# Miniprotein binders against q53ft3: the designs that were tried, part 26

Target 1, 195 residues: q53ft3
Amino acid sequence: MFGCLVAGRLVQTAAQQVAEDKFVFDLPDYESINHVVVFMLGTIPFPEGMGGSVYFSYPDSNGMPVWQLLGFVTNGKPSAIFKISGLKSGEGSQHPFGAMNIVRTPSVAQIGISVELLDSMAQQTPVGNAAVSSVDSFTQFTQKMLDNFYNFASSFAVSQAQMTPSPSEMFIPANVVLKWYENFQRRLAQNPLFW

## First folded at step 12 (miniprotein)

Design hf6
Fold by ESMFold2, look of step 12:
Structure hf6 (fold): chain B 195 residues (1-195), chain A 97 residues (1-97)
Amino acid sequence: as target 1 above (195 residues)
Amino acid sequence: SDREELIILAKWAAILLRKALDMARKGNTERAKYLIEKAIEYLRRIEKLATTPEEEEIVEQAIEAAQEALQLLEQGKPDEVEEILREAIRLLRELYQ
């Protein structure tokens, strides 16, 4: 139903469902995370008139957890990037998660998704500067990262004339990297979150 | 897969019924009826995907409960739908847990 991605980590696709309409992802080692992507999995969208409110909670709230509204995912915006670095601890608005006994390890942050009627979501105000970009901006950033990776990897490529024997090293032809780049780029254009 | 689709549809149907219950509690019976009708549409899709007698029985019972709740709202009895909607939601949980 939902996915959660942090750069450099395996994508999470198995949210903890804590109520019919509430889903949670754990974020261990949250201090190393600047941004998180929340997105819809699968081919079955939200029911008409519904969407998801996305919340964040720090693990160090010694009282009841405080959840901060980051923003939304909807059928019209099925993925979003949220900045979680710089959020103020202990601040929050009224939210649907704080009244629940959610199973939680003490040292991890959490992302929560509450499925809501769109009318209800229109009355909610995210914390400032949490939402980073739309799906289009995410796709553009990803393209720039892929270009950077290709240029970096290609800078280590050697021609047949430049090869030096090294029993402990393996070499790949540079065109293998290009083929991977082209295929991955094509798949991203078709579905930015195809994984 | 059909199993993954059934699970997602069951979760959406349960959410629709939860929101319908919330609307009935607030006295918004027209919104509650609409949400139950949408949930029944999802339940009919689940019925087409069910593969075991157990799944078929669960979805049939959930449809019956949702239809009874809808009838009670149409009869102007919104106070009587809570237990019926909770049972439908519980049945749907059996499909996705």
Scores: ipSAE 0.681, ipTM 0.880, lowest interface PAE 1.0, mean pLDDT 77
Fold by ESMFold2, fold request of step 18:
Structure hf6 (fold): chain B 195 residues (1-195), chain A 97 residues (1-97)
Amino acid sequence: as target 1 above (195 residues)
Amino acid sequence: SDREELIILAKWAAILLRKALDMARKGNTERAKYLIEKAIEYLRRIEKLATTPEEEEIVEQAIEAAQEALQLLEQGKPDEVEEILREAIRLLRELYQ
């Protein structure tokens, strides 16, 4: 239902469901994380009149979780980028994750998503400076995704002299991947939302 | 796939029923009825995707429970819907767990 992405890390698509309407992602080594992306997976949207409140939680000096409201995802805005670098010592927010009030492993934070009625969400106030411009943050995320893909694909490149025949496998020339990468970057720089 | 769609629909239906229960507890019976009606729409979509007798029986029982809860709310008996809605939610959990 939901995805969570940190720049430079693998996307998480399997949230821990802690209640019918509450979902959690673990963020190991959270001290090195400055931004997180939360987004809807798949094509089945929230039911009409509903959306998701997105929270960040880190362990305080005693290991107890401090939860902070970052913002929202809805059918009208199914993906959002949140800055968390300034929140790792901030004050908590009103939150619905009381069942998670346990001593936590050091250096692990969490992203919580609570599915709510839209009119209930309208009375919630996110912490300041958590939201990031969608255009700038989308471009940054997309560039990191492109770099990751290109580096991954390139790590499998071999010259024709090094190639071992594999008749059950299809191949593409490495320069096709490079050309696609260059073209995509150019289009992204011209219009970050071209798709 | 149809299996993935069934699971997601079951999770949404369970959430709708949980919110309906919350509204019934607060005395907002009209909103609780609306949410149950929406949940039944999701349950009927699940019914079309069910492929095993076990799945068919689960969704049929969930629909019956949701319809009974709706009738109790229409009769002005919101205190009687809690266990019925909880049973429907439990049944849906079997579809996605």
Scores: ipSAE 0.701, ipTM 0.886, lowest interface PAE 1.0, mean pLDDT 82
Fold by ESMFold2, fold request of step 21:
Structure hf6 (fold): chain B 195 residues (1-195), chain A 97 residues (1-97)
Amino acid sequence: as target 1 above (195 residues)
Amino acid sequence: SDREELIILAKWAAILLRKALDMARKGNTERAKYLIEKAIEYLRRIEKLATTPEEEEIVEQAIEAAQEALQLLEQGKPDEVEEILREAIRLLRELYQ
C-alpha cells in the first residue's frame, strides 16, 4: 500500500500494519536523515474521500515515542517529500542532566501513516509549517534517490550470452534504465521541482 | 497478481468499515451508511477475485455482516452495529492475515 524512501537507502515497501488504518516504517539512524519520501505503492488508490496523514516519531529521553504530523498523501498527491531535520530533539542542550546520560540504544524512529477521511485531515495542522526544503537540499535528495535506483537496477545487468532461459520471467534491456537515468538527470538540471 | 489485489482490496474494505464504526459511535449515521456502502462495493470486487472456498465463504459472510449493519443503521439502531462491524473487520483480516 505504501512506500518510504530515504536518499542513499533501499526503498521500504513492507510497512508494519499496526491497525487496520495504521502503518509504520522503521528509520534506523534517524539523526542523519533530513528528508523522507512517502508514496502510494500499487495500483489501487485510496477509497474516495480518504487519504493518509503522515507522522514522524522518535523516542524521547525516556524512550517514549513522540509523534508529530508531517503532512499528507492523497490520490491527488500520491507522493510527498517531508523534512524531518529540525524535528529531532534530545540533544543535551535542553537539559543539563540529560547530557550526562548517553543512551546506547539504537537510534530508531518511525514514519507512521494513518488512513483517514479527507475532511478529518483538513482539520489537522502539520508541524513546522510544512517548510519546503531549499532547492539545493531537494536536488541532493533527489540525486541520491536517482543514483540509488540506477546502481540497484544496473547491478542486475547481464549480457545476452550470460542470460539463463526463463520463459515465465519478463526482462527489460539495460539501456532502458540508462535512458531513464539520463532523462531524469537532465530534467532535474532544468527544473529541480519538475516532479 | 489477483492475490495481491484481493489483499489490498480487503485492507481498504476493512479501513472503510473501521471508519464507519467510528462514525456510528459519534452518531453520524448518514456518514456511517455511506462508508458501509463503499465497503460493500470493495467486497463485491473481492468476491470476483476469490479462488478458494474459504475465501468465498469469508467474503460472503463479510458482505452479509456489512449489509446487516447497514440495515440496522437505516432502522435507527446504531448501538447494535458495533459487534457486527467488528465481525466484518475480523473476517476481512482473515483474507489479508
Scores: ipSAE 0.711, ipTM 0.889, lowest interface PAE 1.0, mean pLDDT 78
Fold by OpenDDE base, fold request of step 18:
Formats: structure tokens, sequence, C-alpha cells
Structure hf6 (fold): chain B 195 residues (1-195), chain A 97 residues (1-97)
């Protein structure tokens, strides 16, 4: 029914069912994880009027689980990307997973999916920084990456009069980098998924 | 596969019945009825996918339990629904555990 993906790791498609409406994935070595993808496997959708609330659990300094609502998956949004790297210092929220006798290995976090009615989900407030708005975050990241590259490259710009001859080196005119940057931005603005 | 579909449908049906139970406890009778009706729809699909007499019996019993729960809700007896729904959920677990 549900899948969980961490980049560089094997996909998980077998959640532990801890209740009729609650599913859990274990995330070993969670401190190295920046993002997690939660998705429907695509076989049978949620019943009409239902979705999944996605929670993240990590052990606190005392080894007790701290649960935080990351966001939601629904038939209209069957996959979501969540940033979990910045959540490690957050306060715990109310969660539906109770005192789970989960083998608490200090290095293992959990993704929990609670199947809920959509109207109940609408009353829940995810932690602000967890939901990677897929298109906006990607666009923002891409823009930051482009800006970083442009700034880096431009920092080495010299006029021809300032150039020291280096026959072993190839030089790219700064205007080429600028043109590339402008063209890429235009393409990205037209279609964020042009790649 | 048909078997995989049966398992998933059984899980969804169990979830629906669990939510119905919760709604019944809260006095949301109309929502509970709706959820049970949806569960019965899934159960009917499972019935078509059942390949063993044991599966057929389980599904039949679950349908009967769900229908009884629906009748009790219509009669204004939500307190009597919980045990019946728990039994239906238990039956469904036998299909996917």
Amino acid sequence: as target 1 above (195 residues)
Amino acid sequence: SDREELIILAKWAAILLRKALDMARKGNTERAKYLIEKAIEYLRRIEKLATTPEEEEIVEQAIEAAQEALQLLEQGKPDEVEEILREAIRLLRELYQ
C-alpha cells in the first residue's frame, strides 16, 4: 500500500502494520538522511474521503520517541517529499501512534503513516519546514544552485587586459556563462521539469 | 495479482470498519453508516476474488457482521456496534496476516 524511499537506499515497500490504520517504516542511520519520499504503491487508492498523515519519529536524548507531523499523502497527491534533517531538534507533537513497543535503536528513526479521514487531516498542522513543496522547492534549489555557480564563476572573471597568458589552460568568456544562466532560468520558468 | 488485490482490499475494508467504530463511539452515526457501507463494497470485491472455502467463509461472515452493525446503527444502538465491528476486523485480519 505504501512505499518509503531514501536517496541512496533500497526502497521500502513493506511497512509494519502496527494497527489497522497505522503503518511504520524503519529508517536506520537517520542522522544521515536529509529527505524522505513517502508514496502510494499505486495498486488500490485510498477509499474515497481518506488519506494518510505522515509522521516522523526520532529518539530524543533520553531515547524516547519524538513524533512530528510531516504532511500528507492523498489520492490527489500520492507521493510527497519531506525534509527531515532540520527536525531533529523539534518539539514533539500529538501523534496517533501511542506507546509503540518499537525496538528503540538509538540510530533508527521511523516514518509513520496514519490513515485518516480527509476532514480530520485538514485540522492537522504539519511542522513548517518539513514539506518540500515539490515544484517550488525544486525551483528554489535549482535557482540557488544556479546563483551559487554564477557567483562562483563570476568571482574569477578578469578582463583580457588582466589575463596572464597560460597556454595550458582553456578560458571561457564570462558572457557565455551569463547567457547560459539566462537561458536556463527562462527554461526553468517555462517548465521546471524541462530536464 | 488477484491475491495481492485481495490482501489490499481486506486491509482497506478493515481500516474502514475501524474508522466506523471510532465514529460510532463519537456518536457520528451517519458517518459510521457511510464507512460501513463502503467497507461492504470492498468486501463484495473480496468475495469475488476469494479462491478458497475458508476465504469465502471469512468474507461472508465479515459481510454479515458489517450488515448487522449497519442495522444496529439504524436502530439507534451504537453501543452494540463496537463488538460486532471488532469481530469483522478480526476476520479480515485472517486474510492478510
Scores: ipSAE 0.762, ipTM 0.910, lowest interface PAE 0.5, mean pLDDT 88
Fold by OpenDDE base, fold request of step 18:
Structure hf6 (fold): chain B 195 residues (1-195), chain A 97 residues (1-97)
Amino acid sequence: as target 1 above (195 residues)
Amino acid sequence: SDREELIILAKWAAILLRKALDMARKGNTERAKYLIEKAIEYLRRIEKLATTPEEEEIVEQAIEAAQEALQLLEQGKPDEVEEILREAIRLLRELYQ
């Protein structure tokens, strides 16, 4: 139901469900992460009147998780970008994930999604610096993400002469990916929030 | 796929029932009823997607539990709803866990 994306890494679409209403993604080597995207996979929307509160957790000096509310995803806003690099020294906030006995390695952080009623979400206060507020930062992040995707896809590119016949598989011409990339980049330049 | 849809619907139904349980505990009977009603809507959709007798049985039992919970709330017995909703959630977990 949810996805998590870090620029330069593969998308995560398999969250660990720790409760009926709580989902967790692991973020290895979290200290190298500046931004994270959390999004709905788009299959079935939230039930009416519900959304997701998005939390970030990192281990403190004692190895205990420190949770912070980043923001929200909803049917009206099915994806969000959060800056987490500046949160690593922040104070913990109230969170619904309890004392999860997750044996955490010091290098692994987590993104937690708690499905909540919208009226309850309205009472929650995200950390102030988590939302990507600057158009420039957002554009840079998106560009890096796009570049990463393009590079990844292009690494599998083969000429027709190099193709091994596989009738059971569908193939996408590299030119289609390139055209998509160029079009997306153009749209991004026109309006960083076009999506 | 139909199977993927079934799993997602089951997860949403379980979430709705969990929230209903929380609302019932807080004495918000009307909200609890609303959430259960929504869960039943999802359960009916799952029922249409079920392909095995086991899935059909699970969904049927979950619907029955949800309906019983609604009746209890209508009767002003929120304290008795918790166990029933827990059972319904447990049943739904069998569809996706």
Scores: ipSAE 0.765, ipTM 0.910, lowest interface PAE 0.5, mean pLDDT 87

Design n4e
Fold by ESMFold2, look of step 15:
Parts: structure tokens; C-alpha cells; sequence
Structure n4e (fold): chain B 195 residues (1-195), chain A 104 residues (1-104)
């Protein structure tokens, strides 16, 4: 149901379900991580009136987990980028992950997602300003960039009847550019982080 | 006190059943078998909480309410096991109302 992405690492799409309403991703070598993206895979939406609270957990100096609320994902905001670099010495927050059957090591943190009723989520306050931006704003920027690229590339397009081989000049048929543009938009709408 | 713990457990169980009802509605609307499994697991957890409430019940009224809530939750679970999420609405609402009576 969820995915988790760290820049420079393979995307995780197989969360460990640790309770009837809780999912976890492990983050090995978490001290090298500055940002985490949490997103819905699109395989199943939340039911109406529900959403997900997103937490970050790291081991403190005693090896005990410190949980911090990062923010939320919902059907209306199906992905979010969280900055965690400044949270690795913060104070814990109220959280629902008290009992977890996961072997902890000193260099492994966790992202936890708790599926909840929206009214329960409304009373929660994320630590600091961990949320960086919504995927909707990233998607809007990416869409504008793709539109500009398509318009730019199309200004060099030639008709099929005008495609004559020339060793000094390379051409791209407009239909190929359009197909690429449409496929890229489709994939981006399905998974904003596929790139 | 036993009454305070009973109320706390009843509130938790009611939340699990409310979430199960929402997953069951999604399963009905979309024919999604994963939503059925989420609803079942939530009901199973609610039944576990109800068993603990049963041990704390001290009055005949509390005992009857808990027994009725367990029966309703078990029937809803059985219907979901049969792939019938459209048939659990009234039964889950009954169980939720019984738990809300315990909380008052």
C-alpha cells in the first residue's frame, strides 16, 4: 500500500505490516539520510475518512526507540517529502508504535505509518517543520518543465516527408517526442517518484 | 480501577470496529480483497480487546453488553471470511453502539 524512497537508494515498496493498522520500513545507515519520501503505491486507497500518520524512529544513546511524528499522507496528499537530518537528536512524540517485533540495530532507523481515522489525526502535531513539500507541488513543477521541453523540442520537428539523412544534423520526429511525453506523464501521475 | 481500564479498552475496541467498517465499505465499493483482510484484522484485534473487557466486567449489565458485542464482532468476521463485506454494516454498527454504552 505504501512506498518509501531515499535519494540514491532503491525504492522500498514492501513495507512490513507490524499490526492490523501499522506498516514499517527499515532505514539502514540512517545517519547518512537527509530526506525521506513516503508515498502511496496506488494499489489501494484509504477508505473515506481515513489516512496515515507518518513517524520516524531512531535509537537513542540507550538503544531505546525515539519516535517522532513527521506528518501525514492521505488520498488528497498521497506523498510527502520529510527532512529528517535535524531530527536525529530530537525529543520523542506521542506515537502508537509501542510494541514492535523488529530486531533493532544501532544504525537502523524506521519509518512507521499508522492508518487512522482522520479525526484522530487532526489532534496530532508533527515535530518541527519536517514536511518539505507536497508531491502535488513537485508534480506541478515537473508538468510545467515537461510542457516547456515538449514545446522546445517540437520547434525543431520536421514532417516525415522532410526527414532526409544528414551527417551533420540529427532530427527527432514530433510523434516520437509526443509519445515519450505522454508515457512520462502517465508514469509520473501513477508514481511521482519513478524517475 | 477496573472501570477506568474497561472504558479505556472499550474506546480502543470501538475505534478498531469503526475502522473495520470503513474498510468493509471500501471493499464493497471496489471489490477489493485486500480491504476485506484489513477489516478482518481490525475485528480480530477488537475481539481480543473485548475478551479483556469481559474479564474486567463486574456487573450483569456490563457482562451482557460485552457478550453481545463479542457475538456481533464474531458474526461480522465470519461474513468477511465468506467475502460478504456488504452484509456487515448493521452488525458492526451494533457492536460499536454496545461499546459506546459501556463507555457511558
Amino acid sequence: as target 1 above (195 residues)
Amino acid sequence: SDREELIRLAERAAIKLKMALRWARLAEEQGNTEAIEFAKRLIERAIELLRRIEELATTPEEEEIVEQAIEAAQEALQLLEQGKPDEVEEILQEAIELLEELIQ
Scores: ipSAE 0.614, ipTM 0.859, lowest interface PAE 1.4, mean pLDDT 78
Fold by OpenDDE base, look of step 15:
Structure n4e (fold): chain B 195 residues (1-195), chain A 104 residues (1-104)
Amino acid sequence: as target 1 above (195 residues)
Amino acid sequence: SDREELIRLAERAAIKLKMALRWARLAEEQGNTEAIEFAKRLIERAIELLRRIEELATTPEEEEIVEQAIEAAQEALQLLEQGKPDEVEEILQEAIELLEELIQ
C-alpha cells in the first residue's frame, strides 16, 4: 500500500504492518537523511473518507522514541516529501503508535503511517518545518531522489549468469525497479501537487 | 472510572467498525482482496474491544447492546470471509449504532 524513498537508498515498498491500521518503515542511519518521500504504491487506494497520517520517530538521548507528525497522504495527495534533518531537536507529539514490537537501535528511525478518518486527521497539526512548501522545490527534490535511487540500484545490476548463489538472500528483478520508477515518474508528472 | 473506560472503548470500537465499513465499500467497488483483509482485521479488533466492554457493562441493557454488537460484528466478519463485502454494510451500521447507543 505504501512506499518510502530516501535518496541513494533502496526504495521500500513493503511496510511492516504493526497494527490493522498502522504501517512502519525503518530508516537506518537516519542522521544522514535530509528528506524522505512517502507515497502510495497505487495497489490499493484509501477508502472514501480516509487517509494516512505520516509520523517520524527517532530515538532521543535516552533511546526513547520521539514521535512527530510530519503530514498526510491521501488519494488526492498520494505522495509527500518531508524534511526530517531539522527535526532532531523537536519536541515529541501525540501519536497513535504505542509499544511496537520493533527492534530499536540508536541509529534507526521510523516512518509511521496511521490510516485514519479524514475528519480526525483534520484536527491534527503537523510540525511546521517538515513539509516542503514549494511545488518546484518538491519536484526538484523528488526528481533528485528518484535519480539517486535509480543510479544506486542500477549500479548493482547483474545478469543471472553473473549472480552468485546466495540462498539466504531475496532478489528483485531489475525490471520491477524500472517499472516502479516509470510509474512514479508518471504520477509525479501528472500531479506535482503532493501537498 | 469504569464508565468512562467503557465509553472510551466504545468510541474506539465504533471507529474501527466505521473504518471497516469504508474498506468493505472499497472492496465492493473494486473487488480488492486486500481491502477485505483490512476490513476483517479492523472488525476483529473491534470484537476484542467489545469483549472488554462486555466486562465493564453493569446493566442488563448494556450487556444486551454489547452482545448484539458482537453478534453483528461476527456476522460481518463471516460475510467478508465468504467474499461478500456487499452484504456487510447494513450489519456494520447496526453495530456502530449499537455502540453509539452505549456512548449516550
Scores: ipSAE 0.283, ipTM 0.700, lowest interface PAE 1.6, mean pLDDT 83

## First folded at step 15 (miniprotein)

Design ja11
Fold by OpenDDE base, look of step 16:
Structure ja11 (fold): chain B 195 residues (1-195), chain A 83 residues (1-83)
Amino acid sequence: as target 1 above (195 residues)
Amino acid sequence: SVEELAEEIREALERVQIKYEMAKQWLADGDVQFALRLLQYAYRQAKKALEKAQELGLTELIEEAQELIQQIEELMEKIRESQ
C-alpha cells in the first residue's frame, strides 16, 4: 500500500504491517537522511474519508523511541516529502504506534503510517517545517537548474568579432539559448509537470 | 492565571496559523477537500480562541484571532468561487 524513498537508497515497498491500519518502514543510518518521501503504491487506495498520518520515530539518548507527526498523505495527495534532518532534537508527540517493542538499533529510525479518518487528521498538528511542498520544491529545483544552465552557457558567450576560428566546433547563438530559456520558463509556469 | 490562559490562547492561535499555512500547501498540491477540512478546523479553533481572548480582555490576542479568522474566511471563499 505504501512506499518509502530516501535519496540514494533503494525504494522500500514492503512496509511492516504492525496493525490493520498501521505500517512501518525502517530507516537505517537515519542521521544521514535529510528528506524522506512517502507515497502510495497505487494498488490500494485509502477508504473513503480516510488518509494516512505519517510519523517519524528516532531513538532518544536513552534509546527510547521518540515519535513525531510529520504530515499526511491522502488519495488526493498520494505522496509527500518530509524533512527529518532537523527533527532529531524535537519532543515526542502523541502517536498511535504505542510501545512498540521494536528492537531498535541506535542508528535505525522508523517511518510510521497510520490510516485514519480525514477529520481526525485535520485536527492533528505536524511538527513545524517537516512537510515540504513537492510542487514548490520541484519548481524551485527546476528553476535553479535552468538558471544554472543559462548562467553557465552565457558565461561562454562571445561576439562574432571575438570568435576564434574553430572549424571543428559548432556554435549556438546566444539568442537561441535565451529563447529556449524563456519558453521553458513559460511552460514551467503554466504547468510544472508539462513533460 | 490570566497569563497562563493568555499563553494557551497564543498557542492555540499558533496552531491555527499552522493549519492555515498547511491548507494553502494542500491546495497547491491539489487536495482541495483536505485543505477545506483543515480550514474548517482552523476556523473553529480560531473562534474559540477569540471568544476566550474576549472574555479575558486580551486586546492583542483578540486582534490576532480576528485577523486569522478573516484570512481563513477569505481563503475558504476563494476556494468556493473556484469550484
Scores: ipSAE 0.633, ipTM 0.872, lowest interface PAE 0.7, mean pLDDT 86
Fold by ESMFold2, look of step 15:
Structure ja11 (fold): chain B 195 residues (1-195), chain A 83 residues (1-83)
Amino acid sequence: as target 1 above (195 residues)
Amino acid sequence: SVEELAEEIREALERVQIKYEMAKQWLADGDVQFALRLLQYAYRQAKKALEKAQELGLTELIEEAQELIQQIEELMEKIRESQ
């Protein structure tokens, strides 16, 4: 249903479902993370009248969870970027995860998503300016992700003379990756939210 | 005390202002439905704050609440006309 992405890390698409309406992603080594992207995979939309409240949880000095409301995702805005670098010692907020604790280790945090009524979500106020609404910041983050993808994919490029026969494997020509990269960059420059 | 109640009303109006600003951002991001729900909630909270300010005779807070209510109403009407 949901995905979670941090620059320089593999995307997480298999949230831990901790209740019928609650999902969690673990963020190891969270102190090195400045931004996180939360998005819907597109296969299962929220039911009519519902959306997702997104929380960040990290252990305090005693190892107890501190939960903070980052913001929301909805069918009308199915992805969001959240800045967490300023929250890692901030104040906790009210949250629907109640007594759920993340862990006793200081280096692991969590992203929690709670599926709730839109009317209930409207009553909640995110902490600080966690949601990143700046187009320039989003563009910079997205460019970093694109560079990482391009470098990863191109590291497997081979010339036709270097290809090994393998009917059970799929191959893509390297120029397809380059063309996708160039097209995505152009579209992003025209409209940073085209996706 | 009256001063404590006045501070509660000020804090409520600050939260309403935050909701109004959130609604504008959600509208700009293209989710009109959630933007309207934020505005409807903000409207109800501003009306509640206005009633409390009127009960206590807090003239400055009454004026602040009324101005915020007007802004919320104007934005909701603009959205309704666009739909």
Scores: ipSAE 0.569, ipTM 0.844, lowest interface PAE 1.4, mean pLDDT 79

